# VH-VL binders against Putative 6-carboxy-5,6,7,8-tetrahydropterin synthase (queD), part 33

Target 1, 157 residues: Putative 6-carboxy-5,6,7,8-tetrahydropterin synthase (queD), of Pyrococcus abyssi (q9uxz4)
Amino acid sequence: MKRVVSIKRRIYWTKEFDSSHFLELEYESKCRRLHGHTYRVEVEIEGEPNEHGMIFDFNHLSELIKTLDHKVIVSEKWVRYEEGYVLIEKNDKLLKLPRSEVVVIDKPNVTAEYIAEWISERILENAGENVREIRVRVWEDPRSYAEITLTLKPQGS
Below, E stands for the ipSAE of ESMFold2; O stands for the ipSAE of OpenDDE; V2 stands for 0.75 times the mean of E and O plus 0.25 times the DockQ between their complexes.

## First folded at step 17 (VH-VL; framework fv_roledumab)

Design p6 (from j6 with heavy chain S30Y; at its last look DockQ between E and O 0.89; V2 from the best seeds 0.00; counts 0 for: grease 19.3 > 18.9)
Fold by ESMFold2, look of step 17:
Structure p6 (fold): chain C 157 residues (1-157), chain A 120 residues (1-120), chain B 107 residues (1-107)
Amino acid sequence: as target 1 above (157 residues)
Amino acid sequence: QVQLVESGGGVVQPGRSLRLSCTASGFVFYSYRMHWVRQAPAKGLEWVATISYDGSKKQYADSVKGRFTFSRDNSQDTLYLQLNSLRPEDTAVYYCAKIWYSNEWYFDYWGQGTMVTVSS
Amino acid sequence: AIRMTQSPSSFSASTGDRVTITCRASQGISDYVAWYQQKSGKAPKFLIYKASTLQSGVPSRFSGSGSGTDFTLTINSLQSEDFATYYCQQYYSYPLTFGQGTRVEIT
């Protein structure tokens, strides 16, 4: 292939998940109430194939999204823990939920932007030195998304 | 990938102080709760302290409460553990450790550790 | 604090052996148990969470089971790289606590 000057490789993966949340807002909004979305997450990863011929294992993405699916997603700022339970206090709510039904994210709010950031950070942890870029989009409805792009510097060089 | 590097250990007399540091790389440090865990040769592993992603919430083991102070500097991707009023029973290798996310408190990454020896 | 008691304290074994390590909690902790492997001079390495779920990249010869107060780690067909000390840890509540460890040694 004499006319090819370089090869750029990307993989794409997508999944829907169902979660409940609410937002911390200083103004009145329906989003302050506990409510649900069918989120759609899109993941693009650019890099080189590893020793097994993969840029990134799609099973890791599936396992990550499974942790969010059918959960109430809350901010670490709003929670306390009692053995086996998460206590959530915000927006005039006091909820006591089994720990297995809640995902606590280390973000100050549970916006699509922060969910996308949270997902991208967890993908980064499983990215080998062969990965150069991680892109995550989170759609909460068909019209809008939040996107996080991580550009990775090579480790060991 | 994820890397945690502890420093600041040493040999000190009882009653003295040390400041341990842990530098982090390979993950978005300011988005993770962090921990210190220590390992004494005879006593095994002991959880010491935890700090929230933004440093606003801290918890300590009863054995160190009031003597140790955990802090973080998210602009430098660094953790600090101030060890005051050290006792011989504080002798251990001190690890910084990362959890998966805030409500799953198992340690998926550990540093290599820094040794603290308290003796006269 | 929740006490985690491991047995045995040490275990002599050969390559190919099946090794079973037990861990008992002083109260019910559901399945909030993790297992770690530690080789001499190294930090602990994470193996298992939620009592039975293998971390990605851990060989399938490792398995965990249990719920409530009694938990086991099993290594089917021990390999030469599996000689190490193994720890259980509860993460049901703070303070987080570990078992005393089980050393798996070459016979």
Scores: ipSAE 0.694, ipTM 0.872, lowest interface PAE 1.5, mean pLDDT 91
Fold by OpenDDE, look of step 17:
Structure p6 (fold): chain C 157 residues (1-157), chain A 120 residues (1-120), chain B 107 residues (1-107)
Amino acid sequence: as target 1 above (157 residues)
Amino acid sequence: QVQLVESGGGVVQPGRSLRLSCTASGFVFYSYRMHWVRQAPAKGLEWVATISYDGSKKQYADSVKGRFTFSRDNSQDTLYLQLNSLRPEDTAVYYCAKIWYSNEWYFDYWGQGTMVTVSS
Amino acid sequence: AIRMTQSPSSFSASTGDRVTITCRASQGISDYVAWYQQKSGKAPKFLIYKASTLQSGVPSRFSGSGSGTDFTLTINSLQSEDFATYYCQQYYSYPLTFGQGTRVEIT
């Protein structure tokens, strides 16, 4: 029998969601216009099973992506608030939307990179001590994705 | 896990100043808008101030405007609340708190609080 | 500022009781209400958001309801660990405001 020296465990989760955004750019681009994507998010989490035998609860991922689905994703830098509404002023646009239709991310822009980062951060805050790595991939289209990896140090390190 | 640890509280006379700190861990600090909430002894909760993720935007309760200054050092995962011109009514436990994201203004995590006492 | 009028201020109850706490907003605030539990000498604990959505990890005996101006927190079958002070909070607009709290005491 071979002796096992090390074991690595990983879970995988994926989901699509429909959202819209625009980008702040200093140059002319169609991406500066409000447009939508069918995003696909892939999540990989490495770690050890917790007391329930799970590395991470998939329900947290479902709930998180639900918050993004069918929303306009905007940067916090672009917004001000009225009662019940978000005003988004950027790129010669002024949008007034119900707050329930907007996700405001604390990023300077709303690229796939920053969306992936935002998602990874929300996963992190729900991650137990048993989690060692979080990898998030956000596909903006079937050909293009951004990936963020968070490596978590063991307790006491 | 998410942790917030306040410090800097103490006993001071009216008109004096204190500087509170809040050290964060367990989440990517620089990507979250943060808040201060206070609670006077045997009283309810009062929102005090908020600061954007990069510190570029700040908002204060009317009761503290012009006297309190909210700041943050994202390189140190630390919040600061400068308390100037303190009044007896500022006596309270001061909590730092985070929200889910900038468009969801409920507090999912709180620190243990630090006590500020203003008395003659 | 939007006022959140919470009632009652305090009451006594026994384990197993059904407990109801109410908050009334001074204006319509849709469902932008959160509820917190605070035990003596401790920081508040997040329970409910969006008026009726239970935070992960919170026991199912807790529930929230309401929309517009009237909101309710219910504890179905009070447990010994539930004796505490509860607060509602509106996040419809700044400044953020809380109810005055309801202290649930043991009979």
Scores: ipSAE 0.742, ipTM 0.910, lowest interface PAE 0.8, mean pLDDT 95
ESMFold2 (binder alone), look of step 17: mean pLDDT 90; pTM 0.913

Design p7 (from j6 with light chain Q27K; at its last look DockQ between E and O 0.79; V2 from the best seeds 0.83)
Fold by OpenDDE, look of step 18:
Structure p7 (fold): chain C 157 residues (1-157), chain A 120 residues (1-120), chain B 107 residues (1-107)
Amino acid sequence: as target 1 above (157 residues)
Amino acid sequence: QVQLVESGGGVVQPGRSLRLSCTASGFVFSSYRMHWVRQAPAKGLEWVATISYDGSKKQYADSVKGRFTFSRDNSQDTLYLQLNSLRPEDTAVYYCAKIWYSNEWYFDYWGQGTMVTVSS
Amino acid sequence: AIRMTQSPSSFSASTGDRVTITCRASKGISDYVAWYQQKSGKAPKFLIYKASTLQSGVPSRFSGSGSGTDFTLTINSLQSEDFATYYCQQYYSYPLTFGQGTRVEIT
């Protein structure tokens, strides 16, 4: 008897980056204060090899994480812009930082969950039709991570 | 793949109104600030307006402020630009454009545009 | 608003030529400059950001340079598909502004 085989292919990529943030919270918490983490991001991408034999180009991931590295990550809703600078006003803080030092994510907060979403969205932009799933884990510390999974439907479906 | 498709353009008389739409696909629309950019015939590019990811913040070029209204429906992955009190100088191809994220204001993706003609 | 002035407005070139387009900002804007290519009847295409970073998928014959007020787009060895209008854009501050464009025509 012949066996029917279904092949599933996946690539894995990981990298650390150092960034700082604070959270908007309605209750007292140390997380409301500006602090830093050594984040670790893990990316898994499932799909079929493209014409080049790749599911996804790793260079896109390295460039993406480089964008976050050594930055203050803030929510878009906290910021206003002045020439060359980002003004961040939240949690009794008023920070004025050079734009080059800030990543403004279009999320209501800057939790590991929203960072993971932000990363996954940028991966999605570069994902070809051959990609079926994108999974991103953001480790805020060695013990805790947030994970986002995007399932991609084939074009036309 | 990222796609933006504008619609709603046409020919109108001065003082009239028109509503443009832009339908987005290939990215998580609700997580991106979006823009409109226009181009008059045989002219250069002119930034028109921007709207935050959740629609809570809007900015307009001085040339359209008070006349144009930018909005979005994230449930439909659609942008809207309400063009009121149209003037001949508003004649242009209108592009919806995407940016990388809110602190990088270059346009990595553009629609093919929709033509708006204002003439008596 | 920050004014971006491109030069020249237009010029003719041949395949294989080294082409240089300049954009000058009315004030210092660090490296917050992007470049676009637009072919007739088409939407602009994103080429360069941060003054000198090439967008993925853009041929390596394109390059950008500059910081402060003077910026340059260079096409090393012009190809037939490169005949188009090019625009610089500043994203240093709102309102966002573009150069008036440079049309590169075939000789």
Scores: ipSAE 0.909, ipTM 0.949, lowest interface PAE 0.5, mean pLDDT 96
Fold by ESMFold2, look of step 17:
Order: structure tokens, then sequence, then C-alpha cells
Structure p7 (fold): chain C 157 residues (1-157), chain A 120 residues (1-120), chain B 107 residues (1-107)
């Protein structure tokens, strides 16, 4: 009688980054003000080892999160571009910031859920056919997180 | 694996219309800004148009403004470029291309291109 | 619109040669420059962004440099697969514009 029926493989990676943002909300909330977090990102990837024996290269995760670190994160909905600058207009704010200090995400708001989605999507771009699941958790503080799971179909089905 | 596949090219007379399509796979299409770039035979590359992730913002090169219309259908992971009032100078290979995220406008993936020829 | 001027228009070289292609912007664009390789009959292939950062999977013999108005692509030991046309592109502002291209041909 075989003791091992199947093998399931998963890798885990985590990093912190410091960013500022605000939320678009129709009701009064302090979250509508520009403020900062030390975010923590947790990434889990399930799949099979590729030709190099890896499910996914951790260096790609590190480079992706470096893009967000020490930046103001804003929604694409709120921005216009002037040479070298991002002009941000929302919540009675008008900000003109150097383009290098801003990350514009293609989401309607800058919630932990949408940041997690944005991260998961950039991980997916670099995922081979050996990857079956991408799970991203984004913590805004030590108490709470948002989680996104991408379940991937095998290509050619 | 990111793939972009253009279609709809052909030979048409000046003044006629043509609709190009680009089908995307291997990424979450609805979360990415997309572009069209064209290349006339034996000529350099020319940026044509851009469209935001949700289709709400569009920008065109002056050479095509008022004649071309960019749209997207996120339910079908497809881009469309409507080419109206075609001129011989619009003869080119048309590529769809994506960027990595909205604040960095370099094209990390391109389609194979579709040929548009405008002649009588 | 920001003009991107490449030189030379074409360049004959042998395998093993060091090849240098320049790109000049009509105004300061910081480091918002990308480089592409295009082989005959194919779509452009992305090589470099932010003037000097190699895309993953691009051979290390390619390098980029520059900031402001003057930018350079260098191929440090030309290989047979490197014979192609190379384009610079500014992404500092719309409209996005490309250089006219530099053909690297076998001698």
Amino acid sequence: as target 1 above (157 residues)
Amino acid sequence: QVQLVESGGGVVQPGRSLRLSCTASGFVFSSYRMHWVRQAPAKGLEWVATISYDGSKKQYADSVKGRFTFSRDNSQDTLYLQLNSLRPEDTAVYYCAKIWYSNEWYFDYWGQGTMVTVSS
Amino acid sequence: AIRMTQSPSSFSASTGDRVTITCRASKGISDYVAWYQQKSGKAPKFLIYKASTLQSGVPSRFSGSGSGTDFTLTINSLQSEDFATYYCQQYYSYPLTFGQGTRVEIT
C-alpha cells in the first residue's frame, strides 16, 4: 500500500513596503485624507517546479514590490499627466507630484483589495504554465488584510 | 504567457473604412491600458492611440484624430480600432501593444501585426 | 511632440564587434527611454526601459545609458542573432514617439 498518493507544492514569500494613499468614499471618513501605511504583502503560489526546479522566482516578487515602496498610490481614474508630473484631482485635492513619486494603478480606488488585485495581476504576467494558483494578502496594519486568489486554468483547454 | 493577436487587415480603397481587432490572453486584460502602434512599409514606428483599462479615456495621434476610434470589450478580452476615411498614408502594419502599468508607457508585449493597405 | 533622433541610420559590423547606437531627444526627458529590437518581418521586441534597465531575459551584452537628452544602446560583443533594426522610444509625454531606427547589418 502506497503511503504517498500525491504531492501538492506551495511557496510563500513576504515583504513590507511604505506607501501613502487615500480612498474615494461617498461618506465622511478619515480614510479620504492622504495618509500612509506600512503595508505587508504575503504571496503564496501553488504549482509544479519548472525546468529550473522553481514554481516562481522570488526575485521577480522583490522587484515588483520595490515599485510600490515609498510612493503615493493613486487610481488611474483620478489622474492626468503633465510632462514629468502626475496631476491628481479627487476628494477636494489637487496635487501635482513628480511622476517618479507616484504609482498609478488601473483600479477605481486604492483599497487593500485593489492593491492586492494589482499585485496578483503582475505576478500572473510572469507565471508559467506550471502555476495553478496565486494568492496575495495585503495588510494595511497588524490586524487586517485583504486577500485575492487567482485560480488558473491550464492553457490549451 | 502574454499573447496579443491582431486581425482585420486588408486592402481597401481610399475613403473606406476598416475595423481591426486584437485578442488578448495570458493576463487580466481588463486591468491594463492598451495601445495601437503602426509601421508604414520600410518606415519607423508611429504611436497611434491609447485607451484606459475601462475604456473611459482615449488619446490619439494628430495624424488619425477624428478618423480613428479606439474601443475595448473587456468581456471578450478584445480591442477594436475603427479606421474611417482611410488615406494612402495610413498604409501600415498595425500592432496592438500593452504596457506594464499606467505610469510607465513602454511597450513590453506586442502582437504580430495586421497589414492595412490603402490603394485604388 | 518630442523628436527622437537616432544615429547612425545604418551600421555594418562583424560578430564580436562592439556596437554603439545613439538617440537624442529634442528636449529633456529624464530617463524615460525604452529600446526595442526588430528583426525583419517580426514585431518589435522590448529590450530596455528607464534608459538603462534590462528587461528580464535580455542578454547581458546589451546595455543602455543616458539621461536628459542623450541616450546610448551598446551591444558589447555582437552575435549573429543581433543583426536587426533598433529603435529608441520616449515615454516622457504623449504623443509617444520613436526614433527613426538604426539597422545593424552584417559586413
Scores: ipSAE 0.799, ipTM 0.910, lowest interface PAE 1.0, mean pLDDT 92
ESMFold2 (binder alone), look of step 17: mean pLDDT 91; pTM 0.920
OpenDDE, look of step 17: ipSAE 0.894; ipTM 0.944
ESMFold2, look of step 18: ipSAE 0.785; ipTM 0.901
ESMFold2 (binder alone), look of step 18: mean pLDDT 91; pTM 0.922

Design p8 (from j6 with light chain Y92W; at its last look DockQ between E and O 0.91; V2 from the best seeds 0.83)
Fold by OpenDDE, look of step 17:
Structure p8 (fold): chain C 157 residues (1-157), chain A 120 residues (1-120), chain B 107 residues (1-107)
Amino acid sequence: as target 1 above (157 residues)
Amino acid sequence: QVQLVESGGGVVQPGRSLRLSCTASGFVFSSYRMHWVRQAPAKGLEWVATISYDGSKKQYADSVKGRFTFSRDNSQDTLYLQLNSLRPEDTAVYYCAKIWYSNEWYFDYWGQGTMVTVSS
Amino acid sequence: AIRMTQSPSSFSASTGDRVTITCRASQGISDYVAWYQQKSGKAPKFLIYKASTLQSGVPSRFSGSGSGTDFTLTINSLQSEDFATYYCQQYWSYPLTFGQGTRVEIT
């Protein structure tokens, strides 16, 4: 029998969520207008099973995406706060929304790229030492996605 | 795993200055708003300051406004709190703290803190 | 600033007891309340957010409730490792504020 040199293990998770956004752009574009998407997020995590036999707990992903669902996603750069509300001022817009309806991401814009990055970062903070790679793909529509990959160094390296 | 490590605490006389540091690891530091929270000996917790992910926005508690300066170096995953014109009432353990994202202002991770003592 | 009044300041309890800690906000703050546990000489530990949602990894014996001005942290059956000081915190508006803490001591 041939000797196994290495084993690679990966989990996959996917879910859709409905959210809206607009983009900061220096040129005229429909994307500067508030609009919505049915986003689809795909998550792949490579690693070794932990003491519970899991590479990553799917519940963390569920909880994370739940925070984005049916929300207006905006950049931290565009917001100020009043009691119970987020004021969003950008692109000749002034939106006042309940805080519960808004997700503020610490990115300069709210492109699929930055959303994917934001999601991957939240997965990272919950990743154990057993995780080696996190890949997040965010689809704005069935034809277009942005992907971010985080490669994690082994513990002690 | 997420880690925050504070340093720079010590014993100083009133009116003097200290510079605290907080080194972060286990997360993408540059993508998180960060905070300082302090705790006087045998007292409760007091929010001190916050800084946006890129350092462009800062807010301070009234008790420290004009005396403390919050900054960050994202290339080194480090926070700084410059403590000027220190008063005895500034004596406390100073914690750097992380939030989940900018619209959720609870602290999911804390450092172990660094002790600042201001006394004559 | 929103004042968070926590009660009691301290009390003694035994393992197995049902423990209740209350926090009252000076104004309505919906469910924007978090709870923390702090053991002696240690940093606070995040327990609950949104008044009633347990942070991952927190034992199910912990629960939170409340909305508006009155909030409660409950430990259904106190364990030896639960003796600590607990703090509520509002994140309805800046400045962020904490309750004064409740120390749970062993009888």
Scores: ipSAE 0.799, ipTM 0.918, lowest interface PAE 0.7, mean pLDDT 95
Fold by ESMFold2, look of step 17:
Structure p8 (fold): chain C 157 residues (1-157), chain A 120 residues (1-120), chain B 107 residues (1-107)
Amino acid sequence: as target 1 above (157 residues)
Amino acid sequence: QVQLVESGGGVVQPGRSLRLSCTASGFVFSSYRMHWVRQAPAKGLEWVATISYDGSKKQYADSVKGRFTFSRDNSQDTLYLQLNSLRPEDTAVYYCAKIWYSNEWYFDYWGQGTMVTVSS
Amino acid sequence: AIRMTQSPSSFSASTGDRVTITCRASQGISDYVAWYQQKSGKAPKFLIYKASTLQSGVPSRFSGSGSGTDFTLTINSLQSEDFATYYCQQYWSYPLTFGQGTRVEIT
């Protein structure tokens, strides 16, 4: 009787990044104010090794998270662009920041859930057919996280 | 793998209309800003239009403003470019293209293009 | 609109040559420049962003430099697959604009 029935392979990666944001809410909350977090992102990817023996290249994850680090993260809904600047209008705020200091995400708000979605989507676009699942957790503080799991259909199926 | 496939090109007379489509796969289409870029025969590249991830914000090159309309259907992962009042100078291969995220406007993936010819 | 002017417009080169293509913007655009390669009958292929950062999978013989108004794409030791037309593109502001292209041909 063969003891090993099958092999499942998964990689894990984690990184912290420092960013500031605020939320659009229709009710009073301190989260409507501009504030910062040391976010922690955890990434798990399940699949088979590619031609280089990797499920996914960790360098892509590092480069992706560097994009968010030390930035103000805002929703695409709140911005206009002027001469190398991002103009941010929401919650009675008007901010004009150099474009290099801002990350504009294509989401209606900047919750941990949407940040996790945004990250998972950028991982997906670099995932080969060898990847079956992408899981992203984003922690805003030590006690809580938001998690997005993408389960992938084989391409061309 | 990211894939963009354009269709709907053809030969038409000046003043007529065409509707171009671009079908996307390999990424979460509804979360990305999309663009059209065109190239006249044996000529350089010209940016044509952009549309936000949810379709709510659109911008057009002056050469097509008022004649072309960009839209998207996120439930079908499809872009549309309505080309009205076509002119001979609109003759080009039309590419759809994506960017990596909203405030970095370089095109990391392109379709193979669809040819539009406007002549009498 | 920001004009991007490439030089030279075309030239012939041999395998192994060092090729330098320049691109000048009509105003300061910081380092918001991308470069593309296009082979006949094909869509453009993305090479470089932020003036000097190579996209993953682009051979290290390609390099970019510049900031402000003057930008350069260099191919150090041209290979047979590098004969193509090259375009610079500014993404400082809309409308997004491209250089007119530089055709690199084998002699």
Scores: ipSAE 0.795, ipTM 0.907, lowest interface PAE 1.0, mean pLDDT 92
ESMFold2 (binder alone), look of step 17: mean pLDDT 91; pTM 0.924

## First folded at step 18 (VH-VL; framework fv_roledumab)

Design q1 (from p7 with heavy chain K65E, light chain D31S; at its last look DockQ between E and O 0.89; V2 from the best seeds 0.85)
Fold by ESMFold2, look of step 18:
Structure q1 (fold): chain C 157 residues (1-157), chain A 120 residues (1-120), chain B 107 residues (1-107)
Amino acid sequence: as target 1 above (157 residues)
Amino acid sequence: QVQLVESGGGVVQPGRSLRLSCTASGFVFSSYRMHWVRQAPAKGLEWVATISYDGSKKQYADSVEGRFTFSRDNSQDTLYLQLNSLRPEDTAVYYCAKIWYSNEWYFDYWGQGTMVTVSS
Amino acid sequence: AIRMTQSPSSFSASTGDRVTITCRASKGISSYVAWYQQKSGKAPKFLIYKASTLQSGVPSRFSGSGSGTDFTLTINSLQSEDFATYYCQQYYSYPLTFGQGTRVEIT
């Protein structure tokens, strides 16, 4: 009888980034105003080592989060484009920002939950068949986070 | 692994219609803006249409506006392109393609394409 | 619409050659240029975005440069698998437009 029945492997990675956003809410809230956070993202990935001995490349995570850093994050629902610019209209705001200063997420709002989803989706896109689970936590402050877990089935089966 | 598979191409006479489909896998389809790009035989690439993640915003190339309709079914991870009033100049391989995210409109993944031929 | 003009339309080359393809935009587009490789009968393959940033997995012999209106794709020491047609694409504004293509053929 073998004492080890199976091996479960997981990697952990974390980084902070600074971004501004606002929320679309049906009620009055200070979160409807443009404001900033120092977000912290935590990523856990479970799987088997690939042909290079990695479950997932940490450099990809670094490059992904670099996309969000020092940007204004907005919903695709709120934007129009003028050449070189993003126009943002929502909550009695009209902003015209250089396109390079804005991240437009394909979500109906810019909550911690949707930011975590957006990150998890970009991680999934670069995950090989060796990855079984992707977990993303996004902290807006030291006290609270939103967490998204993607449980994966083999591709092309 | 991202995969896009087009279907529905064929040979049709001018003035007729076709419906193209594209099935997606390997990514969270409902969270991505999608596109159609076409390539006439032995010619260059032409962007045709784009559709937002939820299907609410659409844009078309001038050459097809008013004749083509782009839609998506996020429950089936499928894109549709309705080609109406087809002309010989619409003859092309039609690719579905995705962008990495909505503010950067370069096509990081393409399907294999489906051929549409408009002739007698 | 922004017109993208590639030069040359085609040329012959041998393995080991340094290949340069240029792309000119009809107006300033900052660095919103992507490059694609297409082999006969295949879908385009994404190579470069933001004029100069290589996509993951693209060999380092490929490089891009330029800003504004003039852009260049360079293949430094051409390999046998690099014989293909190359396209530039602007993504500064809709409608998205491609150059007409440059065929790199074996001598």
Scores: ipSAE 0.766, ipTM 0.902, lowest interface PAE 1.2, mean pLDDT 92
Fold by OpenDDE, look of step 18:
Structure q1 (fold): chain C 157 residues (1-157), chain A 120 residues (1-120), chain B 107 residues (1-107)
Amino acid sequence: as target 1 above (157 residues)
Amino acid sequence: QVQLVESGGGVVQPGRSLRLSCTASGFVFSSYRMHWVRQAPAKGLEWVATISYDGSKKQYADSVEGRFTFSRDNSQDTLYLQLNSLRPEDTAVYYCAKIWYSNEWYFDYWGQGTMVTVSS
Amino acid sequence: AIRMTQSPSSFSASTGDRVTITCRASKGISSYVAWYQQKSGKAPKFLIYKASTLQSGVPSRFSGSGSGTDFTLTINSLQSEDFATYYCQQYYSYPLTFGQGTRVEIT
């Protein structure tokens, strides 16, 4: 009998970034106040090497995280725009910040979970047909992370 | 891979209505603000409308405000643009377009467009 | 609305030429400018954002520059596949607006 071999390939990437946020919560919490974190993001991508021998281009990840670094991350629900500025109104706050300092995520809140999801979505849109799985972990602190996993169906599915 | 496919275009008389659709794939549709952009024959590009990721916020160009209605069905990964009270100047290829995220309003992906012709 | 004025509207060029297209905003818009390429009968293709950042996959012969009101798209050494219409777009404020386009034709 011949042995059957299945090969699984995965790449790993990690980077820290400094950003601030607050959460919309129905109860009293320190998290409702604007505060900052040194986030650490971990990305794992499973798939087959493309014609260039890569599962995914690491440069896309670098650029993506750069977008988040040293920004105030807010929910789209909380914002309106003036020319050159984002007005953020939530939790008895009214912030007016230059657009360049704000990341507006299309999520109902700005938890680690939603940040991870947001990141994974941006990876997804750059993923080739050779990618089968995207896993993103966002560490809010050294002890706590949220993880999102996207499983991609093969081409034609 | 990101794909956007428009449909629903056709030839109609002024005052009539059409409903355009755009089916999205290759990205998490429900997490993106989307747009419509149109292009009259042999003319430039004109932004038409935007809708937030959850459909709760909508904005329109002055030229279509009150006549066009933007909506979306996230369960079907589909955008809709209801074109009412159509005018000859609405004749154009209509593109659905994706942006990076809600604070970056450039269009990184476009559909191939659907042609709307309004004529007597 | 912020008006984007491109120049020229059209011109002829040859393969290998250095091509420059200008876009002027009616007011200061920082670097919130994108550029697109559109070939006949096709949808626009995204080229540049933030005035000078190339989208992934766009050839390095394309470049963007400018801030404030004056922006430039440059094609260093025009290739046969580059003959098309180019559009600038501002995303500084709604409504979003485009330049009228610049058609680059073959000599």
Scores: ipSAE 0.912, ipTM 0.951, lowest interface PAE 0.5, mean pLDDT 96
ESMFold2 (binder alone), look of step 18: mean pLDDT 91; pTM 0.916

